# VH-VL binders against Coenzyme F420H(2) oxidase (fprA), part 9

Target 1, 148 residues: Coenzyme F420H(2) oxidase (fprA), of Methanobrevibacter arboriphilus (b1a7s3r263to410)
Amino acid sequence: VTIVYDTMHYSTQKMAHEIAEGIMAEGYDVEMFFLHEDERSEIVKSILDSKAIAIGAPTINDEPYPSIGDLMYYLKGLRFERTGIKRKAVTFGSMGGKGGTPASLGKDLGEYGFDVVDTCEVYYVPDEEENKACFKLGQKLVEEAKKI

## First folded at step 4 (VH-VL)

Design P6 (framework fv_ponezumab)
Fold by ESMFold2-Fast, scan of step 4:
Structure P6 (fold): chain C 148 residues (1-148), chain A 119 residues (1-119), chain B 112 residues (1-112)
Amino acid sequence: as target 1 above (148 residues)
Amino acid sequence: QVQLVQSGAEVKKPGASVKVSCKASGYTFTHYYIHWVRQAPGQGLEWMGRINPSSGSTKYAPRLQDRVTMTRDTSTSTVYMELSSLRSEDTAVYYCARVSYWGSGFDYWGQGTTVTVSS
Amino acid sequence: DVVMTQSPLSLPVTLGQPASISCKSSQSLVYSDGNTYLNWFQQRPGQSPRRLIYKVSNRDSGVPDRFSGSGSGTDFTLKISRVEAEDVGVYYCMQGTHFPYTFGQGTRLEIK
C-alpha cells in the first residue's frame, strides 16, 4: 500500500501516520512518501506496484496543495483505467477554513481509474476520535483492496 | 523511549569501504526519515544523505553520491550507511539522525560512530 | 548549495550574562508553503548534537526558555538570555529549505 501526502503543518502527516498504523495492523506493509522530500518517479513506481493508495493534502486558499496537483496531473497521464485491475484509493487532509481537498482529489482519482472507497477531512489538528477515524480508514482501504 | 543506536568504531585503510549501522527503537521505524551527518575532527557538521525507511528511497549529497549507499532492513529497524573508496579526509564521527517533520532538522541523534582512515 | 555563515565563531561569555549568535544564509529560507526552515543545534563536548530550535523560533521540548530564536528570510539569531555552565559547546544553524541540507560553520561558546 502506498501513502502519498504533503503538509503545510503537522496535521496531514499525523493523519498519514494513523492511516499507516491501520494498514499495518492488518498485516500489510506501507510505502509512505512525502512530496516535499521524495521524487515523483519513485512515488509513481510505488503506486503502479500497489493495489491500494492513500493520497493526502491540506487545503490552501480553497484549493489542493500545489505539489499534490502536480502528482495528480502526472497520474492522469498514466491511464490506470487501461490496467487489468481497479486500484482502491482513499483521500485525506486537513483544513483551516473552507475545505474540500480530499473530496476534490477523490473525484479526480475516480476519473483516473481508481475505486475511491472513502475520504477523510479534519479541521486543523486531528483529535483522538479523528485519529481513530484515520486508523479505521487504513483498515477499510486494505479490506477493500483484498477484493481485487 | 526513542533511541538510535549505532555500531562501534571502525579503523580502515585507504581504498576500503565502511558500513555503519543505526538501529531505531521506540517509534514506528517506517514513519520517519533517517539522515546521515558526519563531523571531521575539529570541524563542523556535513550532511551526507537520507533514506525513506518505508520505501528504501535515498537522496545523497552531490559531492558524495558516487561513494555513499544507504539501505535499511525493516525487520530489524536498522539503517545502514556504506562509504566506499575511503580516504584520510573521510576520518570523522558519523551520525544517524531522525527527521520528524520535513525541513525541521533532526529531533533524535545516534551516539555517533568514529571511523578512522589510516595507512 | 546554500551557504550558512555564523558569527562569531568563538564566543567567550561570563556566567549569567546574555549571549547572541548570528546566522546568515546566501538565499532566502522561506519555502513555498510560507514556512522558514531554519534550525539551531547544540553540541556539548563529546556528545551528539541536539536540536534546540526548529522553524526559526520553536523551542524543542526540554529546552530551557532562556534559549530563543528569531529572524526572517536570510538573517537569523539564537539568543541565550543568561548563560549557564551547561551551555558550553558548539552551536550550529542549519537550513532545511533547499537541497542539500547545509549547516553553518559553528560557534563555540566558552565560559570565561
Scores: ipSAE 0.501, ipTM 0.842, lowest interface PAE 2.4, mean pLDDT 86

Design P7 (framework fv_ponezumab)
Fold by ESMFold2-Fast, scan of step 4:
Structure P7 (fold): chain C 148 residues (1-148), chain A 119 residues (1-119), chain B 112 residues (1-112)
Amino acid sequence: as target 1 above (148 residues)
Amino acid sequence: QVQLVQSGAEVKKPGASVKVSCKASGYTFTHYYIHWVRQAPGQGLEWMGRINPSSGSTKYAPRLQDRVTMTRDTSTSTVYMELSSLRSEDTAVYYCARSGYYFGSFDYWGQGTTVTVSS
Amino acid sequence: DVVMTQSPLSLPVTLGQPASISCKSSQSLVYSDGNTYLNWFQQRPGQSPRRLIYKVSNRDSGVPDRFSGSGSGTDFTLKISRVEAEDVGVYYCMQGTHFPYTFGQGTRLEIK
């Protein structure tokens, strides 16, 4: 399972970590990429080799963080809708204002050929209950991926 | 309690290779990057590279990239740094350090491993 | 690539007096996300480095409030409002904005 995220505040990273814990609790390995640190080509390769992905980003000026937009552009070009595999996906992110990035990313991923299972959005920093929701999101992603 | 525990001191001859280990505990090993930083006697700090423990993905300082290799073993929560074709100028204390939320914000450091290259 | 220049390299200070260390980068350290990844580390004799400041001015929980970081772009400062005996050591600035990450040459703080 591949998790890719970017962050302005470390809150999106906290969400990514909780999602990863949920996946690992089900006995699966996670490859986690932080867009500031990791090469784009390695991220894409990981996604191509995965049955399930989680993509996370904060919202800035009611738009996705620029690095995530760049990644989404590449994913669109890969034409996953033409593959024989319907990969599972979830999207997540934090917001300080209007929000909507996880839902927007989910809609785009659906159009790119992914089966989007769920989305999760948090105001600034997730509280304990929201952290539990992220953990459960990871478990749900793996549950759905087992169906393919 | 987060800890990074490194392997013991090494003495090597010129041309040999050395492999230093860094064992992590007290947190989820695959969630944080591990960097390597070295310090020659009486000199400053030099960044060598880093590894993403979840993927095995690495980035090395250009000056060292043809001689340094970083790997990890997720079953033992251990990162390795191997430096080949050793020269006397590689004599240094080698540190592993965990990177937190921000670029280069090394929040926990290993105790250091002294590597001496001498004939 | 990015050169980090610290001044002074040797800083003798009278106990209880303030101390100031300058760090200058050869390029702007503002990342595309608007953050500046400038960090300060302290290394006491015989010990591993320890983080004091991250992102220019954010102090670690264990770090006394007499330590403060400031600056922008290419010019940064670490200040100690009143030096104590345990502050003896070498201080390093470090940038994480540009690959490869680079450190300043270090400033040795000594009590007179």
Scores: ipSAE 0.376, ipTM 0.818, lowest interface PAE 3.2, mean pLDDT 84

Design Q1 (framework fv_ponezumab)
Fold by ESMFold2-Fast, scan of step 4:
Structure Q1 (fold): chain C 148 residues (1-148), chain A 118 residues (1-118), chain B 112 residues (1-112)
Amino acid sequence: as target 1 above (148 residues)
Amino acid sequence: QVQLVQSGAEVKKPGASVKVSCKASGYTFTHYYIHWVRQAPGQGLEWMGRINPSSGSTKYAPRLQDRVTMTRDTSTSTVYMELSSLRSEDTAVYYCARVSYYGSFDYWGQGTTVTVSS
Amino acid sequence: DVVMTQSPLSLPVTLGQPASISCKSSQSLVYSDGNTYLNWFQQRPGQSPRRLIYKVSNRDSGVPDRFSGSGSGTDFTLKISRVEAEDVGVYYCMQGTHFPYTFGQGTRLEIK
């Protein structure tokens, strides 16, 4: 399973970590990428080798982070809708005001040939209940991926 | 609880290679990057590169990229930094550090002294 | 590479007096997300570096209130409001905005 995220306030990274813990609790390996640090080619290779992905980003100026937009453009070009495998996906993110990035990313991934099983958004910093929800989101992603 | 424990001091001849280890504990090994930073005697800090322990992906300082290799072993939660074709200018204390994003460097190893002398 | 320039390089200070260290970058450290990834580290003799400040002005847990960071763009300052004996060491600024990551030359703080 591949997790890719970007963050502004550490909150989206905390969500990514909880999702990864949920995935690992089910016995799956996780490759996690941070868009500022990791090369796009490495991220794309990981996604191509995965049956499930989780993509996370905060909302900036009521739009998705620019770095995640660039990644999404390349994912569109890979034409996953033409493959024999319909990969599972979840999207997640944090917001400080008007949100919507996880839902927007989920819609795009669905158009690119992914089966988007859920999305999750939190206000500012995840509390204990929201951290548990992220953990369960990772477990749900794995459960859905087993159906491939 | 979070600890990074490095291997012991090394003395090498010019032209040799050295491999330093950094063992992580107290957190999920694959969630954080490990960066390597060195410090020559009486000098400042120099960033060498980093590894993503979950993927094995690496990124090296351009000046060192033809001599440095970073690897990890997830079964032992250990990162390795190997530097080849050693020169006297490579004499330094080598540190590993945990990084969550954008240069956070929140935990550091104790350092490994590498001395290169003929 | 982004060049980080610190001044002064040697800083003798009387106990209880304030100290100030400047750090200038050769280009803006504002990332595309609006954050500025400028950190300050302290290294006591014979020890590993320890982070004091991240993202210009945020103090790490356990770092005394007497330490503060400020600045924007290319000009940054670390201040110690009242220097204590335990503050002896070398202080480094460091940028995480541009690859490769770079450090300043270091400022050695000594008690007079």
Scores: ipSAE 0.418, ipTM 0.814, lowest interface PAE 3.2, mean pLDDT 84

Design Q2 (framework fv_ponezumab)
Fold by ESMFold2-Fast, scan of step 4:
Structure Q2 (fold): chain C 148 residues (1-148), chain A 118 residues (1-118), chain B 112 residues (1-112)
Amino acid sequence: as target 1 above (148 residues)
Amino acid sequence: QVQLVQSGAEVKKPGASVKVSCKASGYTFTHYYIHWVRQAPGQGLEWMGRINPSSGSTKYAPRLQDRVTMTRDTSTSTVYMELSSLRSEDTAVYYCARGYYGSYFDYWGQGTTVTVSS
Amino acid sequence: DVVMTQSPLSLPVTLGQPASISCKSSQSLVYSDGNTYLNWFQQRPGQSPRRLIYKVSNRDSGVPDRFSGSGSGTDFTLKISRVEAEDVGVYYCMQGTHFPYTFGQGTRLEIK
């Protein structure tokens, strides 16, 4: 399972960590990538080798982060709908205002050939219940991926 | 409770290789990058490279890429940094440091002194 | 490589007085995500470095409030409002925006 995210105030990073813990609790390895730190080519290779992905981004000025937009552009070009495997996906993110980025990303991933099973958005910093929801999101992603 | 514990001091001859370890505890090993930074006696800090313990992916400083190899063992939560073809100018204290995705070097190991002399 | 230039290199300060360290980068440190990955570290004699400030102005937990970071683009400053004896050491700025990551040459703070 591949997790890719970007973050401004570390809230989306905390969500990514909880999702990863949920995946690992089910006995699966997770490859986690941070868009500032990791190479796009390695991220893309990981996604191609995975049955499931989780993509996270915060909303800034009611728009998604540019780094996520760049990644999405490359994913569109890979034509996942033609691979014969409908990979599972979840999207997640934090927001301080209007929000909507996880839902928007999920819609785009669905158009790119992914089976988007859920999305999760939290206001600013995830609380205890929201952290638990992220953990369960990771478990749900793995459960759905087993059906492929 | 986050700790990075490094292996002990090494004395090597020119042309040899050295392998330093960094054992992590107190957090989920695969969630954070481990960087290596060195400091020659009386000099400043030099970033050498980093490893993503989750994927095994590495990035090395271009000046060192031909001589540095970083690996990890997830079963022991340990990162290794091997430097080959040692020269006297490689004499330094070598530090491992944790990278918190987008936040660099929040916790440091105690350092490992490597002395290269004939 | 991005060159990080600190000034002064040697900073003798009277106890209780303020101190200021400048850090200039050869390129803008604003990343495409809008963040500026400029960090400040303190190294006391014989010890490992300790991070004081991350992303220009955010103070790490446990770092006294007399330390503050500011700046934008290519010009950054670390300020100590009231220098204490325990502040003796070398201070480094560091950029994580451009690969490879680079440090300034260091500023040695001494009590005069």
Scores: ipSAE 0.094, ipTM 0.718, lowest interface PAE 6.2, mean pLDDT 83

Design Q3 (framework fv_ponezumab)
Fold by ESMFold2-Fast, scan of step 4:
Structure Q3 (fold): chain C 148 residues (1-148), chain A 118 residues (1-118), chain B 112 residues (1-112)
Amino acid sequence: as target 1 above (148 residues)
Amino acid sequence: QVQLVQSGAEVKKPGASVKVSCKASGYTFTHYYIHWVRQAPGQGLEWMGRINPSSGSTKYAPRLQDRVTMTRDTSTSTVYMELSSLRSEDTAVYYCARSYYYGSFDYWGQGTTVTVSS
Amino acid sequence: DVVMTQSPLSLPVTLGQPASISCKSSQSLVYSDGNTYLNWFQQRPGQSPRRLIYKVSNRDSGVPDRFSGSGSGTDFTLKISRVEAEDVGVYYCMQGTHFPYTFGQGTRLEIK
């Protein structure tokens, strides 16, 4: 399972960590990537080798972070429908205002050939209940991926 | 609670290789990057490179790319940094440091002194 | 490579007085996400570096509020409002915006 995210505040990173814990609790390996730190080629290789992905970004000015937009544009060009499997996906993110980025990313991933299972969005820093929701999101992603 | 514990001091001959370890504890090993930074006696800090413990992917400082290799063992939560073709200018304290997404270093190991002498 | 230049290199300060350290980068440190990845570290004699400030002005947990960071683009400042004896050490700025990551040469703060 591949998790890719970007963050302005560490809140989206906390969500990514909880999702990863949920995945690992089910006995699966997870590869995590930060768009600021990791190369796109490594991220894409990981995604191609995975049955499930989680993509996260905060919302700024009611739009996703530019780095995530760039990744999404690249993923659109890869034609994942040609890989022979329909990968499972979830999207997640934090917001300080109106939000909407996880839903927007989910819609785009669906158009790119992914089966988007769920999304998760939190206001600023996730509280304890929201952390548990992220953990469950990771478990749900793996459970759905098992059906592939 | 978060701790990075490094291996002990090394004394090497010019031309040899050195491999330093950094064992992480108190957090989920695969959730944070580990960087290596060195400091020659009386000098400043020099970034050497980093590893993503989750994927094993690495990025090295261009000047060191041909001599440095970073690896990890997820079963022991340990990162390794190997520097080859050692010369006296490589004498330094080598630190591992944990990083968030921002390229910041929030926790540091205690340092490993590497002395290169003939 | 981005060059980080600190001034002064040596900073003798009287206890209780303010101290200020400048850090200048050869290129803008604003990343494409709008964030500026400029950090400040303190290294006490014989110890590992400790992060004080990240993203220009954010203090780490446990760092006294007498430490503050400011700046934008290529010009950054670390201020200590009232220097205490335990502040003795070398202070480094560091940029995480451009690869390879680079540090300033360090500013040695000492008590007069």
Scores: ipSAE 0.190, ipTM 0.753, lowest interface PAE 5.2, mean pLDDT 83

Design Q4 (framework fv_ponezumab)
Fold by ESMFold2-Fast, scan of step 4:
Structure Q4 (fold): chain C 148 residues (1-148), chain A 118 residues (1-118), chain B 112 residues (1-112)
Amino acid sequence: as target 1 above (148 residues)
Amino acid sequence: QVQLVQSGAEVKKPGASVKVSCKASGYTFTHYYIHWVRQAPGQGLEWMGRINPSSGSTKYAPRLQDRVTMTRDTSTSTVYMELSSLRSEDTAVYYCARLGYYYGMDVWGQGTTVTVSS
Amino acid sequence: DVVMTQSPLSLPVTLGQPASISCKSSQSLVYSDGNTYLNWFQQRPGQSPRRLIYKVSNRDSGVPDRFSGSGSGTDFTLKISRVEAEDVGVYYCMQGTHFPYTFGQGTRLEIK
């Protein structure tokens, strides 16, 4: 399972960690990438080798992070609907205002050939309930991916 | 408590290789990148490279790319940094450091002294 | 690579007096997300570096409030409002915005 995110705030990173813990609790390995740290080619290779992905970004100026937008544009060009499998996906992110980035990313991933099973968005800092929701989101992603 | 514990001091001859270990504890090993930074005696800090413990993906400083290799063992929560073709100029204290929030190293190992003597 | 230049390199200060260290980058450190990933580290004699400041002006947990960071773009400052004996050491700025990560040369703070 591949988790990719970029973050302006530690909240999105915390969500990514919780999702990863949920996946690992089910006995699966996670490859986690920061868009700031990792090359796009390595991220894409990980996605192509995975049955499931989680993509995270906070909302800035009513838009997703520029770096995540670049990745999404590249993923659109790869035409995943032609790969012979329909990978499972979830999207996540934090917001400080209007929000909507996880839902927007999920819609786009669906158009790019992914089966988007759920999304999670948190206002600023996730509380204990929201952290548990992220953990369960990771578990749900794995359960859905087993159907491939 | 979050800690990074490094292997002990090494003395090597020019042309040899050295492999330094960094064992992580107190957090999920695969969630944070590990960077390596060295410091020659009386000099400043020099970034060497980093490893993503979850994927094994690495990035190295261009000047060291041909001589440095970073690996990890997830079963022991340990990162390794191997430097080959050692020169006197490689004499330094080598640190591993965890990349924390906001793209800065928040937890550092105690350092490993590597001395390259003729 | 982004060059980080610190000034002064040697800073003798009398106990209780303020100290100020400058850090300049050869390129803007503003990342695409609008944040500036400029860090400050302290290295006491014989010890590993310790992060004091992240994102220009935010103190790490346990860092005394006499330490403060400021700046924008390419010009940054670390200030100590009243120097204490335990502040002796070398201070480094470091950028995390551009690969490879780069450090300033270091500023040695000494009590005189």
Scores: ipSAE 0.466, ipTM 0.831, lowest interface PAE 2.5, mean pLDDT 85

Design Q5 (framework fv_ponezumab)
Fold by ESMFold2-Fast, scan of step 4:
Structure Q5 (fold): chain C 148 residues (1-148), chain A 118 residues (1-118), chain B 112 residues (1-112)
Amino acid sequence: as target 1 above (148 residues)
Amino acid sequence: QVQLVQSGAEVKKPGASVKVSCKASGYTFTHYYIHWVRQAPGQGLEWMGRINPSSGSTKYAPRLQDRVTMTRDTSTSTVYMELSSLRSEDTAVYYCARGWYYGSFDYWGQGTTVTVSS
Amino acid sequence: DVVMTQSPLSLPVTLGQPASISCKSSQSLVYSDGNTYLNWFQQRPGQSPRRLIYKVSNRDSGVPDRFSGSGSGTDFTLKISRVEAEDVGVYYCMQGTHFPYTFGQGTRLEIK
């Protein structure tokens, strides 16, 4: 399973970590990438080799973080809808104001050929219950992927 | 609590290779990058490269790219840094450091002294 | 590579007095996201480095408030308002904006 995220204030990173813990609790390994540190070619290779992905981004100025936009543009070009395999996906992110980035990313991934099983958005920093929700989201993602 | 524990001191001859280990504990190993930074005697710090423990993906300082290799073993939460074709100028204390992005080195190992002499 | 230049390289200070270290970069450290990835590290004799400051002015947890960072673009400063005996060591600035990451030469703080 591939997790890709970006963050400015650690909130989306904390969500990514909890999602990864949920995946690992089910006995699966996670390849986790941070867009500002990891190379695009490695991220794309991981996604192509995965049956499940999680993409996370915060909302900044009511728009998705720019690095995620670049990744999404690249994913659109790969034409996943033509592969015959419908990879499972979840989207997540933190927000300080209006929000909506995880839902927007989920809609786009659906159009690019992914089966988006859930999304999760958190105000600022996840509280204890929201951390548990992220953990459960990771478990749900791998349970859905097992059905492929 | 977060800890990074490194392997013991090494003495090598010029032209040899050295492999230093860094064992992580107190956090989920695959959630943070591990960087390697070295310090020659009486000198400053030099960044050598980093590994993403979840993917195995690496990024090396261009000056060292042809001689350095970083790997990890997720079953033991250990990162390895191997430096080949050793020169006397490679004599240094080698540190592993946990980071996330853009040099956020928040926890450091105790250091491993590597001495290269004829 | 981005060159990081510190001054002074040797800083003798009387206990309780303030100390100031300058760090200059050969290129702007403002990243495309608007953040400036300049960090300060402390290395006490015989110990591993410890991060004091990240993103110019943010103190790490457990770092006393007598340490402060400031600056912008290419010029940065680390200040210690009242030097304590435990502050003896070498201080390094470090940039994470441009690949590869680079450190300053280090400033050795000594009690006179």
Scores: ipSAE 0.183, ipTM 0.757, lowest interface PAE 5.3, mean pLDDT 83

